# Designs tried in a protein design chat: VHH binders against q9y6x5. Part 226

Target 1, 379 residues: q9y6x5
Amino acid sequence: LPPKLLLVSFDGFRADYLKNYEFPHLQNFIKEGVLVEHVKNVFITKTFPNHYSIVTGLYEESHGIVANSMYDAVTKKHFSDSNDKDPFWWNEAVPIWVTNQLQENRSSAAAMWPGTDVPIHDTISSYFMNYNSSVSFEERLNNITMWLNNSNPPVTFATLYWEEPDASGHKYGPEDKENMSRVLKKIDDLIGDLVQRLKMLGLWENLNVIITSDHGMTQCSQDRLINLDSCIDHSYYTLIDLSPVAAILPKINRTEVYNKLKNCSPHMNVYLKEDIPNRFYYQHNDRIQPIILVADEGWTIVLNESSQKLGDHGYDNSLPSMHPFLAAHGPAFHKGYKHSTINIVDIYPMMCHILGLKPHPNNGTFGHTKCLLVDQWCI

## First folded at step 10 (VHH)

Design wc54 (framework vhh_5j56_2)
Fold by ESMFold2-Fast, scan of step 10:
Structure wc54 (fold): chain B 379 residues (1-379), chain A 127 residues (1-127)
Amino acid sequence: as target 1 above (379 residues)
Amino acid sequence: QVQLVESGGGLVQPGGSLRLSCVASGFTLSGSDYYAIGWFRQAPGKEREGLSSISGSSEGYTSYSDSVKGRFTISRDNAKNTVYLQMNSLKPEDTAVYYCAAGEYIRGSDYWTYDYWGQGTQVTVSS
């Protein structure tokens, strides 16, 4: 049978949580596998963009999922709903499950990873679940393990997505040790359940498992709000995305809107699209709006109202608080190896190598991850 | 289609107790990590304040504001799809309209939305 890989995401799992909380099951996983302490994600540091970057190896401007809320001015289409199944949004890249299915007629399985319930280039995951937040981790795991064990052609690539600790990170903030410790303990128990299930089914020794996340989380406050309504009237623009990166579509002259915004708050930067810093790789896509606002870490952009968010993400990808981690175990990976940092776009070419797939052109560098792999030389 | 109905309000003397009920319809709270019911109150001339919440997870995670911690207890009956707020040692400053609200989290939303609110139930603490 060809090599097999299960890619697991716990949304919003900030790398620093590993240092500040106890994870006995995850630590046992790492002890017999590898840990990358920080993964430098792509800008903007949001769920849909970074999940698609993991499976394509592309910056957001290249794969086209540039935010969780998007507008295309040419087609006048809006994306802001997890149930949006229009392939238009996803067709600017080829995710790994599509490549996996098209090379050597292999199967893919998916439990709610963003994009897996959408036909992309006329190809949908062989086995998948439509997104539904009410479906338990256990049910997602049961389906994935059933498909890994009982498929023809064989499932060689499987994905599993879980919304925590992102949901609690937003609600309580990462500094709420009482609530975050309870949520993170539950996640650690779910990791224990995952390992136990794979062992029980005889999958553990021959399956490569990656546990990662799309971004981190930072503390927000009612004392750190930027009221956009104090800067500019609603009649001047259409708001495509709000916080912490606001996407502004002008209804009047772009320069006039820019001038109303540019000095409104010392805690946000205002960019014309062509002036967005090159280091963000967030400029060359029609879905990136003519003006973007980037709030400073921990600041929330609001429309003349309070925010319920005590935690948020989407901020500058150079911030350690925005970084997730990556842990992996399986026949492709060393045991007990710790690595400091990789780029999130590096995960895709590494996964292609493990699965024996030819990667599509991508922004990742295989050399950055080769030290994790037993079949590669680290020097 | 999601509806919340509060009951159990009324007049009570200081030091007394009341149990509020919130019956949910149009969704099931039990077994859903990404559903929560919150209790809120608003007195005339004051801002609405959050008091307590309970998650739909099997653990039933609970939270309380400092103003009610130790006096109020939130619980749920999964078979009846109902959330309770047991209010003990009531004070005149607890006088308000009490609301329950259903919160939901969806991937990519970046916040818990309390889009479904009950009509409220009046609690008056007076001699």
Scores: ipSAE 0.587, ipTM 0.816, lowest interface PAE 1.3, mean pLDDT 91

Design wc55 (framework vhh_5j56_2)
Fold by ESMFold2-Fast, scan of step 10:
Structure wc55 (fold): chain B 379 residues (1-379), chain A 127 residues (1-127)
Amino acid sequence: as target 1 above (379 residues)
Amino acid sequence: QVQLVESGGGLVQPGGSLRLSCVASGRTFSGSDYYAIGWFRQAPGKEREGLSSISGSSEGYTSYSDSVKGRFTISRDNAKNTVYLQMNSLKPEDTAVYYCAAGEYIRGSDYWTYDYWGQGTQVTVSS
């Protein structure tokens, strides 16, 4: 019947891991599919913003999920990883599962992709799992495959999210080859399990599968700390987000706060909101705070304390260390094709094309991904 | 809710050994990739220091701080829901209250948070 798509995210899967470690199952997947070696994500290079950009095709200033920690001064609401269920935060865009359900009278299914357990424009994913990190990859996969095979109206769009290698990237740092090798081997084995499960259920030949990620990871160190308390007293501002992009809400005159911060460290840039570089597309949203601090790659902003992070992300999206990859397999995709780079916002219009959906206005360019698709001419 | 109980502290001479035990209740330690038990210490007037951790995954991934690497070994007994810290070649500088803590990673947290702490066990290295 209708085209089907499974979108899989392994959080924090830095693109160059593919060159530095062996992935036999992923390489077998790519051999009969496509690989995009680098995906240029949106700024800031964080989990919630980039996952929402993948499914909306929008920059963060346009879709409204501008960080993992946010504050809205008009409503006085706070957003965080433990307080992400208010539809207010998600309603500035229409994610693909909502479009899938409303345009084509089809079902969507979700295993823990950010936003899928929230009603957005009064529409929640037809089948979903509430976020719970304790639920195994196998249980997430079992639910997704059950829903893909046994739903009416049919599930045509499904998402599957897994927290690794982000969790280990933060804990060990990407330069810990021993620990990262074991983590990445386990992820490759999970990809093998995914393919095997889809084959055993008769889904593999007719299902489009995309494996991607939201960002990469860079090495941090106790030798690369920026102590914000040495720059400015806590009484002058409210801290909305800390590192590596600090979101500052002044309690006094904005210019006075800016002047206290602007020369504090050679390893961070201090921006008034209107001075944030245009290339970031990170300015035109009320949730972006009046002053933004951007640490240099591998530097951590702290409040008079050490940092336990050995790896982090959120840095400048031009940095290759922040880039994920995209691999795909299925009837919509060429076999054995490699592509160098796409923008993360390009994934949305490509997925809409595969599913036969009319995309909402977005920042992606379909032409960037057409070479991946069998029904397109890429000359 | 997770509860942690440390034991095995005491007085030991320089060069001696101690094995600390951390018994967890309220949640099974094994089986979750995003659950870990860590060992920390704090001496009076000093910052709390992370020493070692072991994951709840089947692989039991371990980490060690530079100050204890090669001298301390973390291990687990899943049947007893217990994590051990074997401390060898103890020095006077190892004198501190030792804590075990249960840590969890969640989507978007950008780090492992240790929200559940034991009461601590005193280790004194002195002759």
Scores: ipSAE 0.618, ipTM 0.815, lowest interface PAE 1.2, mean pLDDT 92

Design wc56 (framework vhh_5j56_2)
Fold by ESMFold2-Fast, scan of step 10:
Structure wc56 (fold): chain B 379 residues (1-379), chain A 127 residues (1-127)
Amino acid sequence: as target 1 above (379 residues)
Amino acid sequence: QVQLVESGGGLVQPGGSLRLSCVASGFTFSGSDYYAIGWFRQAPGKEREGLSSISGSSEGYTSYSDSVKGRFTISRDNAKNTVYLQMNSLKPEDTAVYYCAADEYIRGSDYWTYDYWGQGTQVTVSS
């Protein structure tokens, strides 16, 4: 009778959406489970970095997925976004599905969580879907529930990823109440479908389900642009990542590039790698470039072009607008309990505990999640 | 392997009407919020401008630029995987090559962009 866990991510689900919109299905889920109102994510507050932090319990400098666009100076490799399946990028950490398959001789299943279609340390999720954005939530859910119910060895860890509300957050901005209301209602309906499907299959009462997200969203504007071309000629550097955290690889002396960028805009901070604030835990990895630029909340870095983004993320992880939430239900969790905040890296050791796995060394603190769990005492 | 094919362009007199069609292949447009079809135009000596878009969701969310709002209507036929642009009260200023484009949002891509474009269809409004 091994414990089972389904981890669900709605990309870009800002925590305060819960206070500004109605979620009847999610609220019913929370009523008989737990809610963490804010999850403090890792810097940078981007999709691939934070999804990998959830499943490894590591800061980005430690797990190696330091951005959605990366360059490794030692190997001269470039990481593209969702189509890059080179294990090289993912091999600096051991995600929970790999540990699940290797420690307990159990199966894992995945519907499009970042990294699950990649062999990591020669281990790929037992069941997985290759990434395809056109595949419906219903088809992802059908596959996951089939694998959870009918697998030998048993599927004990499953993941489900959905691109909304991130896609619409970028397109409309989080302050567009009419469009965001429609998007968030659809997400709540999908949560209702998820719960109903699990109940119909007899899985609901014995399955642990976590619903969370990787980051939030903030409003952007054509009035809040930082034009890098007004600061420095592009012959002086290679651009590895642009906005809102620019990753700069100098083609000339690093100090000269830094001096051309520092104080160029009052709405971005310019850091030499060794001067990046310790609180970011974003320094000790070869994929972090010699100079990083961090735009202020709501500001977009551009190259002499307009930006059509009305929403973005990637900003300072101390900003509440960058924070997701976590809700959970199942035999491991209390009912009707609300908790203020945890760190996103705390999710991994909690999940290892629920599954009976020995966690790899990680940056999470199990004590931060104890109050959520029925078999633990709050300290 | 996304492909878009436009049709329905031609010569029309001021005040006239045309309906443009865009047939999509290589994806299923209906049932997903991640695919949108947009109509763009480029007139001689001008930059390309966006005119209208429709989402692949069941709601079929639409948008219009101020220059065409009230005159142009975007619609879809999911059975034919086709998007239409109904253009009414045409003016000489509407003379342009009209393009159909498809947009797909991909995880980790922090921006919607039109990745696939048709060849364009010429619309000429002249007496």
Scores: ipSAE 0.374, ipTM 0.679, lowest interface PAE 2.4, mean pLDDT 90

Design wc57 (framework vhh_5j56_2)
Fold by ESMFold2-Fast, scan of step 10:
Structure wc57 (fold): chain B 379 residues (1-379), chain A 127 residues (1-127)
Amino acid sequence: as target 1 above (379 residues)
Amino acid sequence: QVQLVESGGGLVQPGGSLRLSCVASGFTFSGSDYYAIGWFRQAPGKEREGLSSISGSSEGYTSYSDSVKGRFTISRDNAKNTVYLQMNSLKPEDTAVYYCAASEYIRGSDYWTYDYWGQGTQVTVSS
């Protein structure tokens, strides 16, 4: 019987939440599985980029989903929620569900993971749900478990995406202990429901399950705003993305726009594309704009207005507040093992190993995840 | 297609109480964790202020601004597609036009946008 893997993402689940709140169901999951306390995500620390990095093992400059809002200067195309089904944006990489379907007589299933409702290299997930935020976690779980049990060829790779705690992190901020406590308790209860459903269906002992996230969350404030309009007139540039990483397309000479912006705020770094720090791996793609502004943690870039955001992400990926965690359970994983840190790009080659797939060239290092796996020697 | 209608405003003496209602049509907020209805107010010569919100989830998660916490209570009646704001211990400083607004969160949006607004209901707290 081929190995099976369910990959679950709770959007915006900051690693430090595990230290500050109680998760009885998640703790029971970890007790007989593995925990990676911090996952160092890719820059920028945004939803679409990091979800695609998990399933491709690539930095954003390599897989082409470089932000949640993008412009491609070569083709003149704009990426938005309405354009996320254009394969153009997704075709710079091969996600694991495509590889899973092409290497063997296997199927993939997806409940709303970014990219799974798009034909990528002419291949769409065998079973999928079109994105709709109104669909409950229970309905997503019901579809995934039905497909895992009732598919031919068999579903060997399945994904499940949930928007919390990101939605509430933005609305309340991660320092709102009262509201975040309620949201995180609900998530823990959903994890309990997931485990119970898998046990009831006889899947639990033979299915590998990974629970992870794409990024963390940091506290924002009306006292920490950077008003871009105080530094530069709208006639000099086109704004591709705003906060906390602004993507600037100059309408005049690039150096002139840079000079107007470089001293705009002590809480924002201004980079010409070529000067973006190498450690970000955020430079070699036509969708990365000529000038990038990077706000300091907790600062929001605005256009002469207040911000509704009490929490945000997208900041420097070296910040612990931007890091998610990874927990896993199943026949491939040790029981009761705790690991400190991996890179988010390391998840892809680990998943390929579990599924017996040949990975496409990627930025992950299989050695970083060896200690999690029963069939590997950790040293 | 989404419409919000506020009611229940009026004149009340300091220390009094009022209950505002917000009826939603063209939209059912209950049953989704990613829909919310919020209450806002705007006093003459001041900026619009957020007061309270309630989620569309089964739990109906609530939030309150510091200026109204302990005095105002938000609740919902899902069968009537209605959200209420119970206002107690009213002060002259609470005098404002009160608005309800509906928001939806979608993956990658990174914020809650209140795109649907009611016309407002006047609350006057005066002796």
Scores: ipSAE 0.439, ipTM 0.751, lowest interface PAE 1.6, mean pLDDT 90

Design wc58 (framework vhh_5j56_2)
Fold by ESMFold2-Fast, scan of step 10:
Structure wc58 (fold): chain B 379 residues (1-379), chain A 127 residues (1-127)
Amino acid sequence: as target 1 above (379 residues)
Amino acid sequence: QVQLVESGGGLVQPGGSLRLSCVASGFTFSGSDYYAIGWFRQAPGKEREGLSSISGSSEGYTSYSDSVKGRFTISRDNAKNTVYLQMNSLKPEDTAVYYCAAREYIRGSDYWTYDYWGQGTQVTVSS
C-alpha cells in the first residue's frame, strides 16, 4: 500500500503545556508513537512563516513568507492574515503537497493549513477547504477522512489545521491556569475524536499521523508596553508589521530613522537589516524591511494605545516559550520513543522520506529525525 | 451582510450617564469563543482607544481599560444579539465618537481581529 501521512497542527501549542496539564488522549497517542519534546521553530515565531517552514523545510528568508504582514515595494502588494491568497507570496518555495502531486500520481488533501487554498507554481491541493474560522474541527476532520478514503488518484498527504490553543493563548495568556485548562482539555478531546474516527474508518493502523504546532506562547502585560510613538513620528516611516517584531520602511534617511529608534527602549533591539543576527536566518529576502525591531519576551510594541492581548508570540526562536512539540504515530514511527529537540525545518525532509518523495533543497537535516523512524539506523 | 449599528449617543452634562447599544446583524455573536464585541472611542486629535470588550463565550468574560474601569460597564443580551456600554460619572474627557466593533479570531492574528466596525455614535460631555 502506498504510504499515507496526515499532518495536524494545533496553532500556538507551547511545548511545556504537556508537562503542566493532563492530556489523556494525547498521552495514549504518544505511548504507542513518538514524542519530540521541543521543536525549535524559525524566526519570526509567527503562524504563516512557521506553517510554511514545516511544509517546505526552509527558513523564512528562503521561502518568502517572512511575517504575517508583508509589503513588496516593487509590486505594491500587501500580505496579511485577511489578504493571503495571492500566489506571488507563496511562489518562492515548493510545499510538500505540490511535490506530492507532481512527483507521484497521488493526491493531496487540506483542511485549512496556510497556503493550501492558494495555487502555488500553478498547483493547488487536490482537495481543499477555503479558510473559514467558523468551520468546526469535526467538519474539517470529516472532509479529510472522506478524502483519504474516497479519492482517485489516492490521497497520500493530508493536512488539518486548528486555531486553538493560539486564540485563547492570546486572549487569556498562557499562565491563566483556569482558562487554559479548559481550552487544552477540549483540544485533548479533539485528539481523542481524531484517533477514534481514524480507528472507526480502518485508517489508524496504516496511516502515519503527525501532531505538531508552529510556535508557543508567552505571557504579556499592560506593564510591559513599548510605545513606538514616543520614539519616532509616524511621518518618518511606513509601518509594515508591529509586534513583537516591527518591520519599518523609512520615508527619510534610514540612518536617521535608526538613530531615533536605537536607544528608545531597553526592552527592544533595533537592527538594520544587514545587522540582524545570523542565527535568525532572517536577512536575505526583499520582503524583510530595512529596519527590524525585536521586543524582549513578554513585551508588546504599541502605537500610543493599550493592548488587549495577554499572550503573544513572534519572539526570539531560542526562547523555550516559543517552542512547540511534535508527536507522531504510524507504521513509519517507533513506539514509545522520546526525543529531546529537532528544528522545525527538519520535519519536511522526514515527511518526504515517509512518502517516498525526493525533497527540494532545504535547510532541514534528515539525521535529526532518523531515530524516530523504524526503517532508519539510529546508531 | 454583517452590520454593527450603534445608538444611544448624545449630549450629557458632566456627572451624567448614557447607555450605548450595539446591534449586530448578519452573524450570531453568542455561542462562539472566537467572537467578541468591543467598544472603542476616538476624540479629535487623539488615537483610537480601546475601552471594553465582552466575549461570545457562555461565561461572557469582560475587560476594561484603566481610564473607564469602575465607571463603564459592558453587558450583552444574546437573544437580541446586542451589546451595551453603560457609562456613568461622565467627564468632559469622555467626549468622543464611540465605535462598536466585532472581532473574530483568524489564523495569523496576534490577538482577536476586529473585522466589523460600526459607523460610530457621538458622545459629548458638556453643557
Scores: ipSAE 0.373, ipTM 0.727, lowest interface PAE 1.8, mean pLDDT 90

Design wc59 (framework vhh_5j56_2)
Fold by ESMFold2-Fast, scan of step 10:
Structure wc59 (fold): chain B 379 residues (1-379), chain A 127 residues (1-127)
Amino acid sequence: as target 1 above (379 residues)
Amino acid sequence: QVQLVESGGGLVQPGGSLRLSCVASGFTFSGSDYYAIGWFRQAPGKEREGLSSISGSSEGYTSYSDSVKGRFTISRDNAKNTVYLQMNSLKPEDTAVYYCAAAEYIRGSDYWTYDYWGQGTQVTVSS
């Protein structure tokens, strides 16, 4: 009987939510499993980049999904949430479901994890759902559990993605306790449904389950706007991505564009690509534009307009507000163990170990997750 | 494909009330966690401002701008595929064209984009 793993993501689940709200179902899950209180994600702290880092163990500059909006100057291709199905964008790495299917004679299943509805290196998840936000959590869960029980070769790796609390975090901001408490209670109830479904189907005792997220959320305000139109005219550059990390493609001399931007606001840092801090691991990829602007936490970059966004992410990955958590339960994991911090790229080699797969070269460190696992020594 | 039609505007005295309706066609509002209907207004020479929104989820999460909180109430009738804005204690400053708009949230968008807009309905608060 091969090991099985279900990887669940609740998009935008800030680690500090666990301290400020009650999660009875999640706390029962953790009581009999493990909790990593903070997961240090990769820069930029955005959905597509961090979801791909979880399943590849690579920094964004290495796996090639460097933002939610990208431009490739050589091919003139554009990437966005509305046209994310071109394999070109995903082919700079090998995600775990591809390794699972090709290295071992096993199947993978996916309910809407970014990249799973795309053939990557000519391999698509064995079972998958095309992305559709209108599909309920229950329908996603029903498909995943059906595939876990009724597949040949057996499904050994499955993923489940849910858009909340990211959607509400953007709309209300994380400081709106009334609205966020209702959203987070609903998520906790969905976790309860997940556990109950796995128990009823006889999967719970033998399935490893990881619940995690890609990033956190910070409060934004109409009082914290950076108007790019006050810095530089539109005729001087093409805007590839806007906020809170702006990707600037100059139409004139790069140094002239840089000089117009570098002192425009005390609330953003302006980098030439080669001057981006090494700690970001955000430099060595052609999809990273010649000039990158990074807004300070809670500041929004705009083009002579107001912002309806009350919460955002994408900021510096050293910020605790950008960090998600990781909780896990199953035969591979200790019971009742709490760990302080891991890097998001560490999740991939840990998952490969649990599944008995040889990981592709990656930026994770297996030693960082050893204390979570029953078959490993912390030292 | 998606259409939104506003109605219920008109002339009203200060302190009066109006109920605006927004009828959606081409999509179903009921039960979708990642759809929302918002009410906006624009007065002459002013920028468009957001007033209120209601989610398509079963919970029907609502929000209000500070300028209308306590005076305006948003609600929905799923059987009629309609969203209402009940406006009480109207002031001359509330005079504007009122719009309803539909937003969808999708993974990686980082924003609730209001891509579908009605034509607007005029509300005039005067003597």
Scores: ipSAE 0.511, ipTM 0.765, lowest interface PAE 1.6, mean pLDDT 91

